# VH-VL binders against Imidazole glycerol phosphate synthase subunit HisH (hisH), part 12

Target 1, 208 residues: Imidazole glycerol phosphate synthase subunit HisH (hisH), of Pelagibacter ubique (q4fnt5)
Amino acid sequence: MNVTIVDYNSGNISSVINSFKEVAKDKVNIEVTSDLNKIRSSDKVVLPGQGSFKSCVDALNAINGLVETLNEFTVTNKKPLLGICVGLQMFADLGYEETETKGLGWISGKVSKIDNQNNKFKLPHIGWNEINIVKESKIFEGIKNKSHMYFVHSYEFIPDDKSVISATTDYSSNIVCSVEKENIFGTQFHPEKSDKLGLKIIENFLNL

## First folded at step 26 (VH-VL; from s1 with heavy chain S35H)

Design q1
Fold by ESMFold2, last read:
Structure q1 (fold): chain C 208 residues (1-208), chain A 125 residues (1-125), chain B 107 residues (1-107)
Amino acid sequence: as target 1 above (208 residues)
Amino acid sequence: EVQLLESGGVLVQPGGSLRLSCAASGFTFSNYYMHWVRQAPGKGLEWVSWISYSGSRKYFADSVKGRFTISRDNSKNTLYLQMNSLKGEDTAVYYCAKETWVFTGKWYYYAFDIWGQGTLVTVSS
Amino acid sequence: DIQMTQSPSSLSASVGDSITITCRASQSIRSYLNWYQQKPGKAPNLLIYAASSLHGGVPSRFSGSGSGTDFTLTIRTLQPEDFATYYCQQSWSYPFTFGPGTVVDFR
């Protein structure tokens, strides 16, 4: 089995790479590339992002043919894809970080700044916070409700269709922290930074 | 208000053991990776070890691997370095340092934003 | 491990001078480079992160530049408090290794 972590200059993805390789061992081949042919032939794809919505979208668009290849892989061929942090946010139609920017449009919705209630809540939302698992989920198998995951973000994904939401977290308001729609999986938290439970999520994704 | 305070540095004979502590205050300790960095007298900074948020992952410089262990007690906001089989080359000021995410407006990076004052370990017969 | 080098190892300068310190990584670290200042007998302090971003409270006479493998720290109009040792550090891959340091002394 071949799983590709898309390398599109989306920030420092070393922790994502190390965590996936740790879980995969010799059973799953982990490729780190932006090569379109390797992405097309992958069994699963991981889309990380550790920057602003605009920076990550611009970085994707800077690689000729990459967005089209990801659309084919994900929407047309319905192969499994996991978006991490901004990777989840880019599923939206539109993001408002820095400037209004068009996302991938795979899951209808928008990305907006977290309401910090007049500076009552610090941004970015940094650190461990508990998650509320709100539907049956393939990637949360073996993970107890109210488990803690690690967050670093100032913007939130607001999907139009509530049925895609698999988990939420409370920070100022009830924030979507995971989505699951058929073959499309996303986490706002960083499973690669969420210790053993984060590695369990990675394992569940690899075993789909 | 935000600070790290190392303690436990003393004179120790070669082959001896010593435990260093680093007390944290003014921030949520469990939200950050922690590091030990040492500096031999008149020399530069040498990274020694890091520990993940829960303590489940730990890494060591080759020069101390197998001799030092690192731990944290998040309920006490304290980082530890257990130093065994000490050698003369371990003589140094030992600093604890807090690793944080920093944001430039475009990308997230890592930096050591808070350092302790250091504690001197002298290994001499 | 990513090896970091610095040049020069030491330099002498006067108050009001402009100085430049260079740092080189053994492989590309993009912009994942930090600079620290350390005065004798004291802990290091974060000066610059992400190659060019000033940490809070750091005077604008400090600036950083570079990407990939080659980086510079520039101090314009040296002040008495700037005589110290300066270290670069890569933050691209664990372990986050340091350069050997550059001592900036009075002429």
Scores: ipSAE 0.397, ipTM 0.793, lowest interface PAE 3.7, mean pLDDT 93
Fold by OpenDDE, last read:
Structure q1 (fold): chain C 208 residues (1-208), chain A 125 residues (1-125), chain B 107 residues (1-107)
Amino acid sequence: as target 1 above (208 residues)
Amino acid sequence: EVQLLESGGVLVQPGGSLRLSCAASGFTFSNYYMHWVRQAPGKGLEWVSWISYSGSRKYFADSVKGRFTISRDNSKNTLYLQMNSLKGEDTAVYYCAKETWVFTGKWYYYAFDIWGQGTLVTVSS
Amino acid sequence: DIQMTQSPSSLSASVGDSITITCRASQSIRSYLNWYQQKPGKAPNLLIYAASSLHGGVPSRFSGSGSGTDFTLTIRTLQPEDFATYYCQQSWSYPFTFGPGTVVDFR
């Protein structure tokens, strides 16, 4: 089993790398690379993002052929992909962080700034929050509803098709925090930062 | 007021044990990784250990692995460092530090934004 | 582990001077570098994060630059309260590691 964590300069993804390696141990080969051939030949892909929507998209586009390779992997070949934080957000058609930016368009929708209700809520949303599992998800095996996950974000993914939503979290509003569409998985929260339960989610993905 | 306050530093003999405490206030303790950083007299800063939010994950510097343990009680907003088999080279001021997320508008970064005043541990015969 | 070095280990300066401290990483840490100031008998204080971002409350005479492996901290118009030891610290990967420090004392 080969799993590639896509390293496309999307911020500090060391925690993602460390957590996945910790869970994988010697059972799964974890590659950290932007090499197109490695991505193409991988069994699963992790798409992390630790920055703004625009910054991550720009970083993605800065690597020739990467988007096409990811499209082939995810859309054409329908292999499992996990987007983390901005990785999830990039699934959208458009994002509005900094400037209107085109996403990957894998899941119809948009990424918009969380309404903090005139500073009633602090942005970014940082820290533990309960997730409301609204749909069964393969990566939520063994995860109880209302479990706490760790969040770091100011923007939210708003899918057009609500059926792709697997979990939400209550902050200033009911914010989407996880989606599942066929082979595509996404978490707004950081499973790599969510301690034991987060590692369980990672394990679930690796065991797909 | 955001504050960290270390305690427990005393004189101990080589081979002895000591537990340090760090009391946190003014912030949601469980939302942050906590670190121990030490400084030998007249020397620089040396990272010692960190502990994750719930305490489920821990890491140590090679110099203290197997001898030190780190823990936290989030209900008490307290960080601990259990030091066993102490050596002379462990003599230092021990600081607890809060690791924070910082966003520049483009990327997220980590930094130690809050430090305690430190507590002196002296290991000597 | 990522090794951090600083240059110089110490320097003497006068009030009003401009000084530059260098920090190097054994491997690329991109912009994930922080600078701290420590005065005798006190805990370190965060000055700069992300290589060049000024922490809140820090005077504008402090500035940071660099990326990859080479970084600099510059203090313009040195003030009496700026005489201290300065440390760089990489925040790219655990374990976080500090430079050996640079002592800035009175000439």
Scores: ipSAE 0.830, ipTM 0.929, lowest interface PAE 0.5, mean pLDDT 96
Fold by ESMFold2, look of step 26:
Structure q1 (fold): chain C 208 residues (1-208), chain A 125 residues (1-125), chain B 107 residues (1-107)
Amino acid sequence: as target 1 above (208 residues)
Amino acid sequence: EVQLLESGGVLVQPGGSLRLSCAASGFTFSNYYMHWVRQAPGKGLEWVSWISYSGSRKYFADSVKGRFTISRDNSKNTLYLQMNSLKGEDTAVYYCAKETWVFTGKWYYYAFDIWGQGTLVTVSS
Amino acid sequence: DIQMTQSPSSLSASVGDSITITCRASQSIRSYLNWYQQKPGKAPNLLIYAASSLHGGVPSRFSGSGSGTDFTLTIRTLQPEDFATYYCQQSWSYPFTFGPGTVVDFR
């Protein structure tokens, strides 16, 4: 099996690469590339992002044909894709970090700044926080409700269709931290930084 | 006040062992990767090892693989370096360092924002 | 591993001088470059991250520039406390490797 981590210059993704390779060992081939043909032929795709919404979208668009290839892989062919952090956020129609920016539009909704309630809550939301698993989920198999995952983000995805939400976390408000819609999976937290339970989520994704 | 304080550096014979400690205070210790960096007398900085938030993931420079282990106790806010099979080239001041990230408005960047004062390990005779 | 080089390895300067130090990476690291200052017998301390952003409390006489593979630290109007060794470090990929250092000595 071939799984591609999309390398579109989306910040330092070393932890994502290392975690996927550690789980995959010799049974899954992990490619780290922006090569369109390798993406098209992949069984699964991972879309990471560690920057602003606008910076990540601009970086995707700077690679000719990449967004179109991801659309075909994800929407047309319905193959598994996991978005991590800004990778999840880019599923939205629109993001408001820096400027209003068009997302991938795979899951209707918007990305807005977390309401810090007049500096009552520090941004970014940093560190371990518990998740509330709100529906059956393929990637949360073997993960207990109220498990802790590692977060670092200042913006949140607000989907229009609440049925896509697979987990939430409480920080200033009850915010979406995972979505699952058919073949499209996303986490706001960093499974690659969430220790053994994060590695279990990666394993569950690789075994789909 | 954010602090890191190393201890345990002593004179040790080649082939010997010792454990270094790094006590952390003033920040949520479990939220950060921790590093060991060493500096031989009159030389530059050499990265040695890092450990993830819970301690489940660890990485080592080739020069110390198989001889050094790294651990942390988040309930005591303490980082450790166990050094075995010591050699003369391990003689150095050993620093612990906190890895942080900073957001510049576009990208997240990483740096070592807090360092301990260092502890001297001498491997001789 | 990404190899880092610095130039010069040492220099002599007087209080009030302006100096520059160059750092070069073996591959593009975009702006993932840090600068540290180290005084004799002391730990390093962070001066600059993200190539050009001053760490809190660092005087404005320090500045950093560059991207890709070539970076510069500039100290304008040297003060007595600035005589130290300066290290660059890349933070693009683990391990976060250091340059060999530049010693800035009092003339």
Scores: ipSAE 0.429, ipTM 0.803, lowest interface PAE 3.7, mean pLDDT 92
Fold by OpenDDE, fold request of step 27:
Structure q1 (fold): chain C 208 residues (1-208), chain A 125 residues (1-125), chain B 107 residues (1-107)
Amino acid sequence: as target 1 above (208 residues)
Amino acid sequence: EVQLLESGGVLVQPGGSLRLSCAASGFTFSNYYMHWVRQAPGKGLEWVSWISYSGSRKYFADSVKGRFTISRDNSKNTLYLQMNSLKGEDTAVYYCAKETWVFTGKWYYYAFDIWGQGTLVTVSS
Amino acid sequence: DIQMTQSPSSLSASVGDSITITCRASQSIRSYLNWYQQKPGKAPNLLIYAASSLHGGVPSRFSGSGSGTDFTLTIRTLQPEDFATYYCQQSWSYPFTFGPGTVVDFR
C-alpha cells in the first residue's frame, strides 16, 4: 500500500510525517511529495496544513496541476483522503482568513473565524479538548467519546450539510472538529500531536 | 508568572545515577512538549531529550540514548530526567525548556519560549 | 540530524555599533530558525523566531533575516546589555539543534 503525504509547502509538516511513518512501520509505504504521478498512483492521500487558510490554498495553487490531481484522486476516483487542520478547512467552498479565499469545494461550506466573545476565549485555540463524536466514523474506531485531542487553530469549518460532521468540540461554541463524507476524512485537531489516541486515528486511516 | 525551575544537580561519580526535576508554573503544563537542553562548562547548547504532552512519546540525543530516561507528571506539573551510567562528558548545566507554538499570520513555528535557570550536574571521580 | 554553524565564533564591538552574526544549516530549514541570547550564568532567552519575527519584549534593534540554509542576526546600535552569547536553533525537524554560538564582547 502506498500513502502519500502531500508536501506542497504548507508549513512544517514534520510531525505529520514522523507520526505516519511511526504508525506505518514497514507495512505501508509513506511517500512525502508533490509529484503528481505519485499522488495519482497512491492508494491514500494525506493533506496537511499548518498555516493560514489563504497561505495553504496559495501554496496548493502554486504547484501546477496539483489541485486537479487532488480532484481526480478524491472526487473522480473516490480514493481515501485525510485532511489535517487547514487541510480539512480547504474542503470548504470559501475561507475568510486574511481574505476571502476559494477552497477546494469538496464539502460545501465556509471557514470562518471562531468567535472569541470579546476575548473571553483566546485565539488560537491551543491545547487539549474533548471531542464529541456525533456520528460513527471509520477513523474513530477504538476512540471513546469525550476523548481528548490536540488543537491549534483560530478558524472553524462550517459545513452546509451537517450530516458530514463526525465530531465536534466545545470552544466558544460547538465547533466542527471532524468530518466524514464517503472517502473524504478531515480533522481540525492534529492527530499527529494527540499522542496515543492520535496515532490510533492515523492507524485507522492507514487500515481503511 | 510563567516559570520553570530545575533541581537535583549535584556532584556524582562516573557510572552513577541522578534524577533531575523541573517544576512548571503559570501555564497549562500538559499543553506543551517539554525538553531538556544541556550546556557543558564554557560550551554551547546541546539538545538532550523531549517528551510529548502525555508522555507517550519520547526521544533522545544519541549521546544519551540508552542511559537517560525522560518522564513527566502532569498532575504535579513536573518534568524529570533520569540519568544513569553517567560519564564525565555529561557534566553540564541542564535546562528544561518549554516548546511553544508561534504564529506569524501565515505559518506556525516552534520555539523555546520559556527556560529554567538550569541545574549543574558534575560527573567526576 | 541537521548541523548548525555560526560565524564568527566571537566578535568585539563598541556601544552604538551595528553587528551581524551568520548562521548556516546543513540543509534547508526554510524559515524555521530561532535566535537566542544568553548572558553569563543565565538561561537563554528567545529573541527571534521564524527567522525574522521579533519575540515579544525584544528591542527593535534586533532583526533577523534569511531562509533556506543561510541566516543572519543583526543588532543595530549595540547597547551595554547586549553583551552576551547568541545561538541559532533550527526548528524544522527533530532533534532541534543549536549553532555553536557567537560571543559578543565590547571593545
Scores: ipSAE 0.850, ipTM 0.935, lowest interface PAE 0.5, mean pLDDT 96

